# VH-VL binders against q9h9l3: the designs that were tried, part 103

Target 1, 176 residues: q9h9l3
Amino acid sequence: PRKMVAIDCEMVGTGPKGHVSSLARCSIVNYNGDVLYDEYILPPCHIVDYRTRWSGIRKQHMVNATPFKIARGQILKILTGKIVVGHAIHNDFKALQYFHPKSLTRDTSHIPPLNRKADCPENATMSLKHLTKKLLNRDIQVGKSGHSSVEDAQATMELYKLVEVEWEEHLARNPP
Below, E stands for the ipSAE of ESMFold2; O stands for the ipSAE of OpenDDE; V2 stands for 0.75 times the mean of E and O plus 0.25 times the DockQ between their complexes.

## First folded at step 3 (VH-VL)

Design Ud40 (framework fv_unasnemab)
Fold by ESMFold2-Fast, scan of step 3:
Order: structure tokens, then sequence, then C-alpha cells
Structure Ud40 (fold): chain C 176 residues (1-176), chain A 122 residues (1-122), chain B 107 residues (1-107)
């Protein structure tokens, strides 16, 4: 089968009042949860709000961060041609300014069988934290130092693996 | 050019120790998992150990035949991977290759050194 | 451990021949299989990774196929430099294991 990776990005606030979400960290893991990419990324615009409580990003992380244009090239080389798994993955693709084919995209926030396994309404958008606790009995995004995009990408891949066979069969019969 | 150079092999008596080194050049060593693979005289290849990169917490894996006796380690500042071999047995006699591991769809060993010979004999 | 059974152990062939080498895993390994070439006195050289992906710089006469448990390396038109030993290797789970090797020798 086609190779699969999971991605999770952290964004900081740029633009007016920090309302624009700009890529500041990206983590990509393979099917087994091994880290293929994990870099802090320097946005091309001035950072107004580090959003540290959620992103885990601080000014010191930007000192040796990879410039956005270079990081984007590295990331896209990894993603191209692969099945990419994420949670609310549209936000990650938007921050990367990237289009990934729907046929190769898997969003764990929009997989009805996954919600069903978690005893949640099939059409609800559940958080990664909630699904991971319910289905993997693991607490992620704990504490006040921000999220780990590595931890989130690993949890996302493990969640997808719970429904992979069922969902891939569904997609083969009902192409997006 | 991309290169791996092994050293540290030799003739040693059973029960003794040897430390193998593998020096990397021509690529970003710290990004790659590193492996040791051995080949007994006239035999096939046997995977010995792997050490992952910093992003994967320098996690180590070993073949059952060497577990508890061999230790793989690395020094990213020097671009060197090591194999500490303790309690050596005659069955450990082999040419020891250092290999760089890369990933694209699967893990594969794309760069190999020429090997260093370890002979365990009385 | 995953056992890798490789066949044949040796094959005699002439330049221009199509050579096929088979590798069978004792359990499913998806496409996590690599093929290496080894010449006498030399280190192994990667030919194919992820069952069917040709390594950069390797001639197009080499191809790999298969998934799950059954895999094949094909040399479409054997050249003088292709007389060597070939090994498959699974990267699905630890410990990594190699096939016993196939020696391709001149008739």
Amino acid sequence: as target 1 above (176 residues)
Amino acid sequence: EVQLVESGGGLVQPGRSLRLSCTASGFTFSDHYMDWVRQAPGKGLEWVAEIRNKANSYTTYYAESVKGRFTISRDDSKSIVYLQMNSLRTEDTALYYCARESYFGSYYMDVWGKGTTVTVSS
Amino acid sequence: DIQMTQSPSSVSASVGDRVTITCRASQGISSYLNWYQQKPGKAPKLLIYDASSLQSGVPSRFSGSGSGTDFTLTISSLQPEDFASYFCQQANSFPYTFGGGTKVEME
C-alpha cells in the first residue's frame, strides 16, 4: 500500500492583533510513530503572539529556527505522494500554504467510525485530547507549557490505525 | 563525498572486549539512524544493532544474539557511531559493517562502510 | 523473529538473461522490504527499497515487486557487472532480518 505519515503543526500569531496563524513548528511521524521531521520554523512575518500556552513556542525557539521557505520545501518533500494523517488537518495545510489531494488525506477529526469507537456522535468534531484519552487511555497536551506536536502526531497516527482497515475499505468504495 | 569508515577490529580472545568506531562524513550525521550489520566468513548478513537520532531519543535496538553484551552509542558532535562489544564469543567472528539508515516509505540502509574485521579465537 | 526465505541459493546465467530472485517472509511485512547487491570483498549496495522503489543511480534493468509475504527482484537483461550476491531484508520489525542470499554466477 501507499505509505502513510502523520503531521501536527504549531502556529503562532502574526498580523493584526496576532490573529493570523503562522507555522512555527512541524512534526511528522511515520506509521510506527518514529519522528521523520521535527523543526521549529521561523515565520516570515513578525510574531505578535507566541500562543505559548497552546503552541509551546517561546522566543528562544526562534533563534535557530529554520526559515519558513526552506522548512516548507523539506516538509512537502516528505508529504508528497503519501497518505497524510492529521487532526483538523486543514489548519496544518493552510499554515503550510499547501494543497494535498483529498484522496490521500485522512482527518481524524472527521472519521465517523473513530467517533463511534469513542462513544461520541459520528458527526461531532472531537478534540485530539478527548479521542486519545477515550481510545488509547493516554493523556496528551497536559500542563501549561504548551502542546508537543510530536506527541500529537504520534497520537493521531495511533488513532487512525484503530480504524485504518475499515476506513480504507470505505474510501475505496466511496472515493472522496 | 558521503562516506562511512569503520575501525577498531582485531584479533581477541573469547570473553574479552572490543570497541568499534564508525566515522561519518559528507552528510548530516545527526539526522540519521545508524546500524551495525555483520557477516561471518562465507556467510550471509546479520543485523546487529541500531541507534536512532536525537528526535527519537537515541533509542537503541539489538539482535537477540548480542543483547546484554553489545552496546551501540553515538557522538553527534564528532559524527561517530560506536559498538562496544563485551563478553565476545567465537560466534561473534565476522566483518562488521556500519550503515546509515534513511527513510522514504520504509527504512533502508543506503550507505555502508567497507567493514572492520573482528576475529574471536584462542 | 521474521524468517526471510530466499530462493534460489544460486543461479547460473548468461549476459542478456532475465533473472528472477524470490524472497518470502514468514509473516506479513507490508512493503517494508529492501534488496541489496554484494560483490566479493565489497560492502552491500542498496538496489531497491520499500519493495519496488529503485535507488538513485541503480540501472533501470533492476526492479522489485510484491507486498505482504512474497517479493521478487528482477534483472531484465543481465549485464557482466551484475554477477554478484543479492540479499533481501525486512524492515517491518526488530530484529531486522536478511534472506540467505542468492549468488548470480556466469554459466
Scores: ipSAE 0.047, ipTM 0.701, lowest interface PAE 6.9, mean pLDDT 91

Design Ud41 (framework fv_unasnemab)
Fold by ESMFold2-Fast, scan of step 3:
Structure Ud41 (fold): chain C 176 residues (1-176), chain A 122 residues (1-122), chain B 107 residues (1-107)
Amino acid sequence: as target 1 above (176 residues)
Amino acid sequence: EVQLVESGGGLVQPGRSLRLSCTASGFTFSDHYMDWVRQAPGKGLEWVAEIRNKANSYTTYYAESVKGRFTISRDDSKSIVYLQMNSLRTEDTALYYCARGDWSGSYYFDYWGKGTTVTVSS
Amino acid sequence: DIQMTQSPSSVSASVGDRVTITCRASQGISSYLNWYQQKPGKAPKLLIYDASSLQSGVPSRFSGSGSGTDFTLTISSLQPEDFASYFCQQANSFPYTFGGGTKVEME
């Protein structure tokens, strides 16, 4: 029995034409959905585009945001040794410049039983929004201000709980 | 020179399927979000679907009118974006444009293909 | 959904005229508004992004202004190639929505 957390990050556009994704917010929740961490993060590179439609991030959020190096240290302290749940979580780890052990990583975009419950092809990559609507009857990532990483992390944990017993049994028999 | 070339349109009966393709050239395809936008005869523009780039998990978004029926996908190795259209309805009749997404302050469509015509009729 | 109300639906104008097109969002969209031009039988072309930024290669007679809910596209001195339809588009929230269009016709 290890401690389990769920993570969701928001990225903004840096680099040429804003095509590079840089970490600008991170939310971490515990098993029950309580917030353990939620901070705006200042990228080391100039922000070309806030991508507000998706990120929910606006210029005012950057004024007192935590610098990337400091935020990264805080986040890694929370994640180390825990089972970390996310959706397409490799992108979050990439933005954090971090490698979490595969044995302790749970990616809700790559859990065949979860897709099966949603009447989707088992090996397809389905969006968090679709799985949450289909399986939890809840709309996320709605409205005018972009995505809430807290909302996304909470939904991700709830989705994982639907298949937790079955999937942990599978992983025990087929270690990654 | 940026080019987007759509194909796969045609005349089909209601309830049937079509797959549209858009072949991109002249830019680094894998860096961009790609969108489909349609225009019914004599009508305005209607956004249909978006697929993000690899850095953003190939996340997909759909207009409510097509959810569950249409699937957007991409093959970065071939520089192609697809739109699989199932359970077609007469109201899906339109010219379908492939558009390249880009950002500067706002998200916009800076390049469009010529479009491919989809007619759903008996 | 954010409704984009565009006015007028059509305008008759002569070469050299100042043409103003208005777009109103049903909710605040900050500056996340784009303008496109579409000529008959052709794909749309981006003119203005982020409410007021001129796309590369677009003539300086085109300008955009506004923020929040009220936006304007202005053509300061209409040229023969400007007779076309114009559409606004909000990029603040899914689904992206377009205005109904304004047809600029020769008088």
Scores: ipSAE 0.000, ipTM 0.467, lowest interface PAE 17.1, mean pLDDT 88

Design Ud42 (framework fv_unasnemab)
Fold by ESMFold2-Fast, scan of step 3:
Structure Ud42 (fold): chain C 176 residues (1-176), chain A 123 residues (1-123), chain B 107 residues (1-107)
Amino acid sequence: as target 1 above (176 residues)
Amino acid sequence: EVQLVESGGGLVQPGRSLRLSCTASGFTFSDHYMDWVRQAPGKGLEWVAEIRNKANSYTTYYAESVKGRFTISRDDSKSIVYLQMNSLRTEDTALYYCARDEFYSGSYAFDIWGKGTTVTVSS
Amino acid sequence: DIQMTQSPSSVSASVGDRVTITCRASQGISSYLNWYQQKPGKAPKLLIYDASSLQSGVPSRFSGSGSGTDFTLTISSLQPEDFASYFCQQANSFPYTFGGGTKVEME
């Protein structure tokens, strides 16, 4: 049996006009939703746009933030060899500059049974907020102070658990 | 139009110095990361150095083969990026390209290149 | 440093052929891979960024795919102007590194 974790990252805007997405926070939870990692991360580039409304990140969070290179090493040690669950997880892996094997990756934005349970088209990409409300009767990403990557990672793990047995069986019969 | 024009190349003896310049026009130079990429005669491409913009503290990065010998710098008021090359070796012989390092939703690529300036290090 | 291994080093092809060039990274680079075309005596030209995104002005016969360590550039129907050298480049981490290049030449 492989151990399983869920991840969610927050990005800030760097580069010209703040259009580049750089990793600024990462949260990782275990199968039960317990936090294994939750750090603010200092991008190697100047932050042009904190994107606070979405990221929840403010200048104060950068004062003691872990430098990107150090944080990346810590995060990869947690992820390697585990089944990693995320929502639109390619964005998180891209921000981490990391490749995780497809056989060990679970993306809750691309699991047809989850959409089916939520009365949504199987091949549509549904938001984490919508799936969590519809299937778990829980409101996440509430208000205007930004998203909590811990809250998002926990919701993502709980969503995966709803289809885990069915989806793992599917993957065993149809390897990626 | 956007363009990059390199200058300063030439024939030089080993151990000597040379300074390359790259003049940019047609875009807001100060917003962009700028790089030098070289190509030895008949060989492939080798990244040399990058300098970031003011918003990223003019941070510089170098290939190990040139670290300590080459210095990249820029003058935003003149839209010029420089490559100061010290302690030149015969293996530094190459066509030196100036390139703009453009962003694409979190990914970078060299979208504009100059025609290059030739550096020959020979006795 | 991340080593980029590109294959083949050269390929002979005819107009209308499908040409496939591969690039392998020595460690995971997510989708941070670019493809460039270089014609004799000219500077390189960006074709594909972020593994699969076509640069503006580049013909749709060019496509890129892959993620992690294995990447492919495909030319679906080779045209006379496509005889050139092609290079992959990882933008995942410093130092940026290029593949050794693939020369697409006429049969």
Scores: ipSAE 0.000, ipTM 0.473, lowest interface PAE 16.9, mean pLDDT 88

Design Ud43 (framework fv_unasnemab)
Fold by ESMFold2-Fast, scan of step 3:
Structure Ud43 (fold): chain C 176 residues (1-176), chain A 122 residues (1-122), chain B 107 residues (1-107)
Amino acid sequence: as target 1 above (176 residues)
Amino acid sequence: EVQLVESGGGLVQPGRSLRLSCTASGFTFSDHYMDWVRQAPGKGLEWVAEIRNKANSYTTYYAESVKGRFTISRDDSKSIVYLQMNSLRTEDTALYYCARVEYLGSYYFDYWGKGTTVTVSS
Amino acid sequence: DIQMTQSPSSVSASVGDRVTITCRASQGISSYLNWYQQKPGKAPKLLIYDASSLQSGVPSRFSGSGSGTDFTLTISSLQPEDFASYFCQQANSFPYTFGGGTKVEME
């Protein structure tokens, strides 16, 4: 376990009727769960919907937030060349306007052995909250103030560690 | 440019206390873990202590030889990391370096100060 | 604690020589190993991090390799400014530990 990080991003609604998802927070943790990055990020467009119930983001968090272009540069510097773990990670990469190599990407929402351990259908997309409760006996994303991207990134890394040996061997034999 | 400047070293008797300071400039101090590493005269390097950043709850770690005697702390508003050294022993005699921690695949010390000399003698 | 055994303790070399320094960990440390250079009277300077990554500004004649327990620092063609002490350091677990150092001396 080297050169591996887990990421979780929070998005707010921008554009017409708040239907565009724009990056507003990003958390990155290392293999041990230590926080490498955790910043609120100011979207370049007007925020229409904070989506606070899910994002945990409020107007106060935008006051000292890092501008998107600067934050993106910092985040990409951490991700480049590393194995990046996430849950439904394509949404995070889309918000970052970034393409990470598929061979270095691990999506805990699409790892059949992980679902198998949780007594879920191998091809189903299970929520991070469900897998974390089933496999780690831990409740995340509780309360009414929104999700913690740090907590989510840490849970995602711990989930991946449960299947890491098996899944890395599978990927070595069956490259993406 | 990144600069780390240590101060506070000196000659002190066994059992006494001394406080070292390291003033940082040229980077966002509050984002980095900060460490103290020492080097006894003519000897190799020995890691002493680490203090993490706010995102990691200012967690502290110590070498077993200094646990209970040394305290690492920081003041992000002044960009200073401190090492409070109590109950000093002759074996604590060393040049004390302040080092900045960076992470890219591994934790490593990318910048070091010039060090401050601590001599514990009776 | 993880013990870092560094070899040799000293080596006499001439400009243009290939110098190799080895470092062995008492336990597996993956790639969590760094190399530092220290010149007399100066603070250490980072050369290589994460076993094989060259620090920005460090000449390409320096390279690192290895994983697990066995690691090597290589200087492909020794220059006058390379006469110094070299230390490996593991960052796998606390306490961080350093090798005993290798002094590269002029013949």
Scores: ipSAE 0.006, ipTM 0.616, lowest interface PAE 9.4, mean pLDDT 90

Design Ud44 (framework fv_unasnemab; at its last look DockQ between E and O 0.53; V2 from the best seeds 0.00; counts 0 for: pae O 6.2 > 2)
Fold by ESMFold2, look of step 5:
Formats: structure tokens, sequence, C-alpha cells
Structure Ud44 (fold): chain C 176 residues (1-176), chain A 122 residues (1-122), chain B 107 residues (1-107)
């Protein structure tokens, strides 16, 4: 059977006025929440805005960060052939400059049964923080110093597990 | 070539202590979880303890039969796993294996050492 | 703790025979089941992980199947080097537990 991982990324601002989102941290966990990858990543362009309030990235994290080209190779090696779970995962793939097969992609921001469990409209796009609080009784992204991509990836996997049986059966009947 | 070499076994009386060492080579030791598994003479296998890697906070887990008496630890700079065995009992008599645990997917012990014998008797 | 019941405890077989060993978990373990071979005086050797995946260097005559609670190791055509003990092990939850073993011996 196919193995499953969850991914979460943090981005910083590059390019003119810091408006381009560039990968600065990536965390990957396995089905049980074990950390398989957690690296700070140095974008190939100058960092204009660390976006620390949201990203949690500070200048000191970049001192020994893995260059983007190397990190991308490491990350894609882990993702290849696996079911990849994320929250609004298209943003993570965009930052990685990568396409993962749709049939092997699971996005907790677009799973109607998960919204139903949270007493939310089935087609609404719900935040990871909201779903985690409602369904797991956990507070994530606490404080004002930014997100932890490890914490977020772990929460994303636990949320998927709540609907995994139902959703995998649905996808088997309705291939994307 | 992956190699795991256990040492530190011996004959000891009940209530005494012993420390086992496992020296690893041929792989990136710091990326792996490491475990101890034991086998009493003529008996089956029993998992004893696990220590996780730095990325997973070096968290430790123990079989109930050894909890509070045994301590697993690691030194990533030397590629060594230790098992400190206190308050030894006759039922701790076994061949102790060091095993490498694989992170991706199912946990499994893909490489084992040859083991070191611990005999606890009066 | 998840109990692993392995059967039979021994098998008498000849070179060329098909050998089937079963392993039953006391509760569901998905596909988190591994198989090991152990020859006398030697350490266990991984054969099968994730219920059905062959470890590198293991001959294709070995196969594993099953999910949930019932698992099977099959040796399609026994070879002289296959006379050994075989153990299943669940990796679903702590503590990891092993079956009691199956000794495959020459008849």
Amino acid sequence: as target 1 above (176 residues)
Amino acid sequence: EVQLVESGGGLVQPGRSLRLSCTASGFTFSDHYMDWVRQAPGKGLEWVAEIRNKANSYTTYYAESVKGRFTISRDDSKSIVYLQMNSLRTEDTALYYCARDYLSGTYYFDYWGKGTTVTVSS
Amino acid sequence: DIQMTQSPSSVSASVGDRVTITCRASQGISSYLNWYQQKPGKAPKLLIYDASSLQSGVPSRFSGSGSGTDFTLTISSLQPEDFASYFCQQANSFPYTFGGGTKVEME
C-alpha cells in the first residue's frame, strides 16, 4: 500500500517590495506524526520581508539554512510516490515549484466530510487553526511570533485521519 | 555497509547494574531511531526500548517490564546507543540486540547487531 | 498490548515445498506487520515490511499478504537456506510485539 505524509511550508517575501512568496521552511511528517524533514531554506533571491508574524522566520534561521535547490531535491525525494496531505496545499507546491499527482494529493481545506464533522458548511474553506480547535480540541499557532510548520503538519495529518476511511473510499469511487 | 556492534554484556548478580553500548557505522546515525530488543535463551523476541532522533526530540520509550530501571540514550557525535540497566533481575537474562529503526512508513528493524549476552544469576 | 499469535509453531518440510505461516493480531494493526528470519546463533533478518513489501536482497520466493488482524508469509518453493525460524512483529503501537515464532525444519 502507498505511504502517506503531511507537509507544511512557511514563506518569506522576496522580489520587488517583498511581494513574491518564497519558501523558507518546510516540514514533513509521517502518518504517526514523526518528523521526516524540517529545514530552514534559503531562497535564491534576497529576502525583503521575513513576514515573521506569520512565518516565524527570523534572520538567524537563514545563517545555516539549506539552499533552495538542495532542499527542493531532498523534499521531492521524500514526496515521490506518496500520498501527500496538506492544508491549502497548492500554495506549498507552488513554493516548491512542483506538481504532485492529483490522485495522490489530499487537501484538508477541501474535504466536505471534514467540514461536516466541524459543523461547518461542506464547501467552505476553513482555517487549519479553526478545524484543529473544533475537531482535535487543540490550540495551534498560539501567540504572535508566527506558525510552526512542524506543529501545522502534525495537526493536518491528525485532521485527515478523522475522515481518512470515508474520503479514501469516496476517491476510489470518484477518481480525481 | 551498515554495521551495529554491541558490547558491555556479562554475568552479574541480581540488583546490580550494567551498561550496554552499540557502535554504529555505515549510515547517517543521527537520522535514525534506535532500539534494543532482547531474546531470552530458547525464547522469542521482546522489544525493550527505543530512542528517537534529534528531529523528534530524542524521545524515549520503554517496555513496561523495564520502565524505571533501564535508560536508553545516544551520542550522535560518536554514533553510539547506550542501555543503562539498573536493578537487574533474573528475568532480564537474554541476548540483547541493537537494531536500526526505519522512519519512513512502517517502523521496522532493517539491521540488527549480533547481540551481547547479559546473564543475571546468583 | 497487542498480542501476536503465530501458527504453526513448527513445520516439517522438504526442499521445493510451499510453506505458509500465519500471524494473527489481537486487534487491528492495518498493514503495520513485519516478518523476520532467524537462523540458529544469528541475529534476526528482515524479510518483509508493511505486510507485503520485500526487503532489498530477499528472494522473490518470499511473499507476504494480509491486513487488519490476519497475515501470511509464504515461501513458494523452499530452498535449503530457508530452514530457519520466522517471526512476525507488529509496528502499529507501543510496545512493539513479536509472534512466538515458527520453526521450519527438514522432514
Scores: ipSAE 0.108, ipTM 0.715, lowest interface PAE 5.9, mean pLDDT 91
Fold by OpenDDE, second read of step 4:
Structure Ud44 (fold): chain C 176 residues (1-176), chain A 122 residues (1-122), chain B 107 residues (1-107)
Amino acid sequence: as target 1 above (176 residues)
Amino acid sequence: EVQLVESGGGLVQPGRSLRLSCTASGFTFSDHYMDWVRQAPGKGLEWVAEIRNKANSYTTYYAESVKGRFTISRDDSKSIVYLQMNSLRTEDTALYYCARDYLSGTYYFDYWGKGTTVTVSS
Amino acid sequence: DIQMTQSPSSVSASVGDRVTITCRASQGISSYLNWYQQKPGKAPKLLIYDASSLQSGVPSRFSGSGSGTDFTLTISSLQPEDFASYFCQQANSFPYTFGGGTKVEME
């Protein structure tokens, strides 16, 4: 069986008026929650909006941040050949300018059995924070200091593990 | 080239202390978990302790046989992992290996040092 | 603790022989099982990780299989340099534990 990793990225605003989402932090954890990667990343363009309240990114984090091209290479090396778990993961891949094969991608924001387990509509898009609270009885993304991508990645993996057997069987019968 | 070099072994009496060092080179030391594994003369391998990296809060784990007596630590700036051994016992006599855990977090030891010998005898 | 039972403790074989070593865990360890080779006076060398993944640089005559509790290391055609001791190790749970070892000797 393929190894699984969970990924979560934080983005800052670049470009005109800061409307472009650029990768500023990436965290990757293994199946057991061990951190495989956690780096601040320097976008190629000037940062206009750090989005600190949500991203947790501050100017000081960019001082020794890993250049985007280097970070991207490191991250892709980790992801290659793995089943990649994330929440609303299309945003992470977009920021990485990399798209993992659909057959090897697991998005916890689009897993009906997970929503059902949380007493949510199966076709609704629920937040990671809400699912984590309902199913893991844990509070994440608390406070005004911004998100922790490590914490979010770990939560995402734990959520997926709750429905892994059922969902993998479903995917085997219904490959994307 | 990845290298691990152990030092600090020697002959000591029971109840005494030793501090082992393992100097790493040829790789980004700070990224990896580091372990100590020992082998008594003519015997098999016994895992002793693990220390994880900064990203995983330098968490430590110990074999029951050494808990409370041994302390694993690391200095990333020097690329060194240590094993402080207190209250040594005759059964602690062994060749002590330093081993690198692979970066992917799959918990296997892909590189080993040559070991340093610890002999505890009255 | 998870006990690793390795068998046989020793085996006599000739060059060209197929050698099989078994490792049994006292409880399920998924695929977190590694195999090491150790020659006299030398440090252990990683052969197989995650039950069946061949470490880089290791000859293809070595292979690993199994999951759960039962695992096997196979040497398809024994070479002179393969006479050594072999150890399995579980990395599923702390404390990490090793099998008792298997000594492959010349017949």
Scores: ipSAE 0.240, ipTM 0.746, lowest interface PAE 3.3, mean pLDDT 94
Fold by ESMFold2-Fast, scan of step 3:
Structure Ud44 (fold): chain C 176 residues (1-176), chain A 122 residues (1-122), chain B 107 residues (1-107)
Amino acid sequence: as target 1 above (176 residues)
Amino acid sequence: EVQLVESGGGLVQPGRSLRLSCTASGFTFSDHYMDWVRQAPGKGLEWVAEIRNKANSYTTYYAESVKGRFTISRDDSKSIVYLQMNSLRTEDTALYYCARDYLSGTYYFDYWGKGTTVTVSS
Amino acid sequence: DIQMTQSPSSVSASVGDRVTITCRASQGISSYLNWYQQKPGKAPKLLIYDASSLQSGVPSRFSGSGSGTDFTLTISSLQPEDFASYFCQQANSFPYTFGGGTKVEME
């Protein structure tokens, strides 16, 4: 089969009032949860809002961060041609300024069987934290020092694996 | 061109120690898991040990037959992986291969060195 | 430990023959199964990874199939350079384990 990876990005605010989300960290793990990539990334624009409560990014992380253009090239080499799993993954692709084929994209925030398994409405968008607690009995994103994108990517892959057989069969019958 | 070159093998008495080295070139060594696989004369392949990369905390794994006696380590600045072999036994006699592990979507040994011979004999 | 049972231990074949080698895992290993070729005095060479993916540079006459516990390596039309030993290897869990090997020899 096609290789499968999971991704989680952290974004900081750039532009007027920090309203633009710019990539500041990316973690990618393989099917078994091993880390393939985990780098802090320096946006090309001035950081207005670190969004530290959610991103875990602080000014010190930017000192030796990989410039966006270089990081983007590295990340895309890993993602291209693979099935990419994420949670609300359109935000990650937007921050990467990248289009990934829908046929190779798996978004754990929009998989009805996963919500059913968690006793949640199929049409609801549930947080990664909630699904991980309900289905894996594990707490992630604890405290106020920010999220671990490695932890989030690993949890995302594990969640997908719970419905992989069922969902891949669904996608084969109903191509996106 | 990917190359793995093993060294450090030789003839040694039971109970003694040897350290094997594997020097890598032609790729980004620090990105890869590295393994040792051995082959006794005329026999099949036996996996010995693995060391993961920095992103995976340099975690190490060993075959039960060598656990507690062998230690795998690496020096990313020199592109070398080591196998420290203590309390050697006659059954450790084998050709020892260094192998590069791939981990993007799965695990496999895509490049092997030509091996270094370890003979444990009185 | 996951035991890998490989069969046959040896097979005599002629150039042009279809050769099939099987490998059975004592537990489910999904698709984490690799196949290696080894010629006398040489290091092993990767042929197939992840049960069915052909390694770059390996001739298309080699193919792998299977999942779970039962796996097969097929050589569709044996060539002179294919007389060698073949080993399967599971990468599902530690310790990694190899099959006992299959020697493909000239009939």
Scores: ipSAE 0.364, ipTM 0.788, lowest interface PAE 3.4, mean pLDDT 92
ESMFold2 (binder alone), look of step 5: mean pLDDT 93; pTM 0.942
OpenDDE, look of step 5: ipSAE 0.021; ipTM 0.654

Design Ud45 (framework fv_unasnemab)
Fold by ESMFold2-Fast, scan of step 3:
Structure Ud45 (fold): chain C 176 residues (1-176), chain A 123 residues (1-123), chain B 107 residues (1-107)
Amino acid sequence: as target 1 above (176 residues)
Amino acid sequence: EVQLVESGGGLVQPGRSLRLSCTASGFTFSDHYMDWVRQAPGKGLEWVAEIRNKANSYTTYYAESVKGRFTISRDDSKSIVYLQMNSLRTEDTALYYCAREDYYGSGYYFDYWGKGTTVTVSS
Amino acid sequence: DIQMTQSPSSVSASVGDRVTITCRASQGISSYLNWYQQKPGKAPKLLIYDASSLQSGVPSRFSGSGSGTDFTLTISSLQPEDFASYFCQQANSFPYTFGGGTKVEME
């Protein structure tokens, strides 16, 4: 079987009025939840809005942060050839300017059996916070100081493990 | 058993150079960031330099007081981290510790330290 | 650079006493604060990481608390082996900086 990792990224606002989402932190954990990568990342563009309430990013985190081009290279080396789990993962890949094969991508915001276990409509897009509380009885993203991408990546991996056998069998019969 | 053993310290005159080595054993050296932290006689701890692992392109960071004079490097095949110290000053006199860095979430910490090697810069 | 102010510089205590050491950062460092113990002639030893996480093998009488700028290390019931110096360290941003240290001495 292929190695599996979970990823979660934090974005800050760049461009006019801070409307562009630029990568500012990335966390990657392995199957057991151990951290493989966790770095603050310096966007190539001026940061207009730190979005601290959600991202947890502050100006001090950008001091000595890894430049985007270098961080991207490091991250892609970890992701390549692996099954990558994330929640609304298309946003993370967009921020990385990266296209991961659909056959190796697992998005916990679009896995019908996971929603079913949480007593939610199968095709609804449920937040990571909601699914983690319902299925793992764990509170994440608490407070107003921003989210921890490590905590989010770990929760995402644990959620996927709840449906892994069933979902991998489904994907084998219904390849994307 | 994690072990870090520093060597290369000694007495040197101002303006000269010295290279410190730290030999690691008991863990997968190539996975960890490695740091040098110094302690002047009877004083507190001062972080000197960090070198990241291969996955992070061996990036290096330095305290402003040593930037341009000191160079941290590593040889993963030998499990050794080095500190090349050039243009030494009397204020560089200290016990130099090699420390292994580990992390939880985005927070980093020094979980193992060597016993240190003494550098004395005096005329 | 982030300045770490540690207090007190020294404290005299007896076995069984509750000892509290405080560390203040000159700017917000979230929970990125570590505590180390150093005995005379020895290297520092990690006690607490990420403000409140106890390192494996460290006795439960040690605890850490705080976030942002104000942090505390508590030893709930001092033992003979706890007479040592204690240092806080911020890992929020480079350069990493340490507090000035607190020496816990026998009364």
Scores: ipSAE 0.000, ipTM 0.472, lowest interface PAE 16.8, mean pLDDT 88

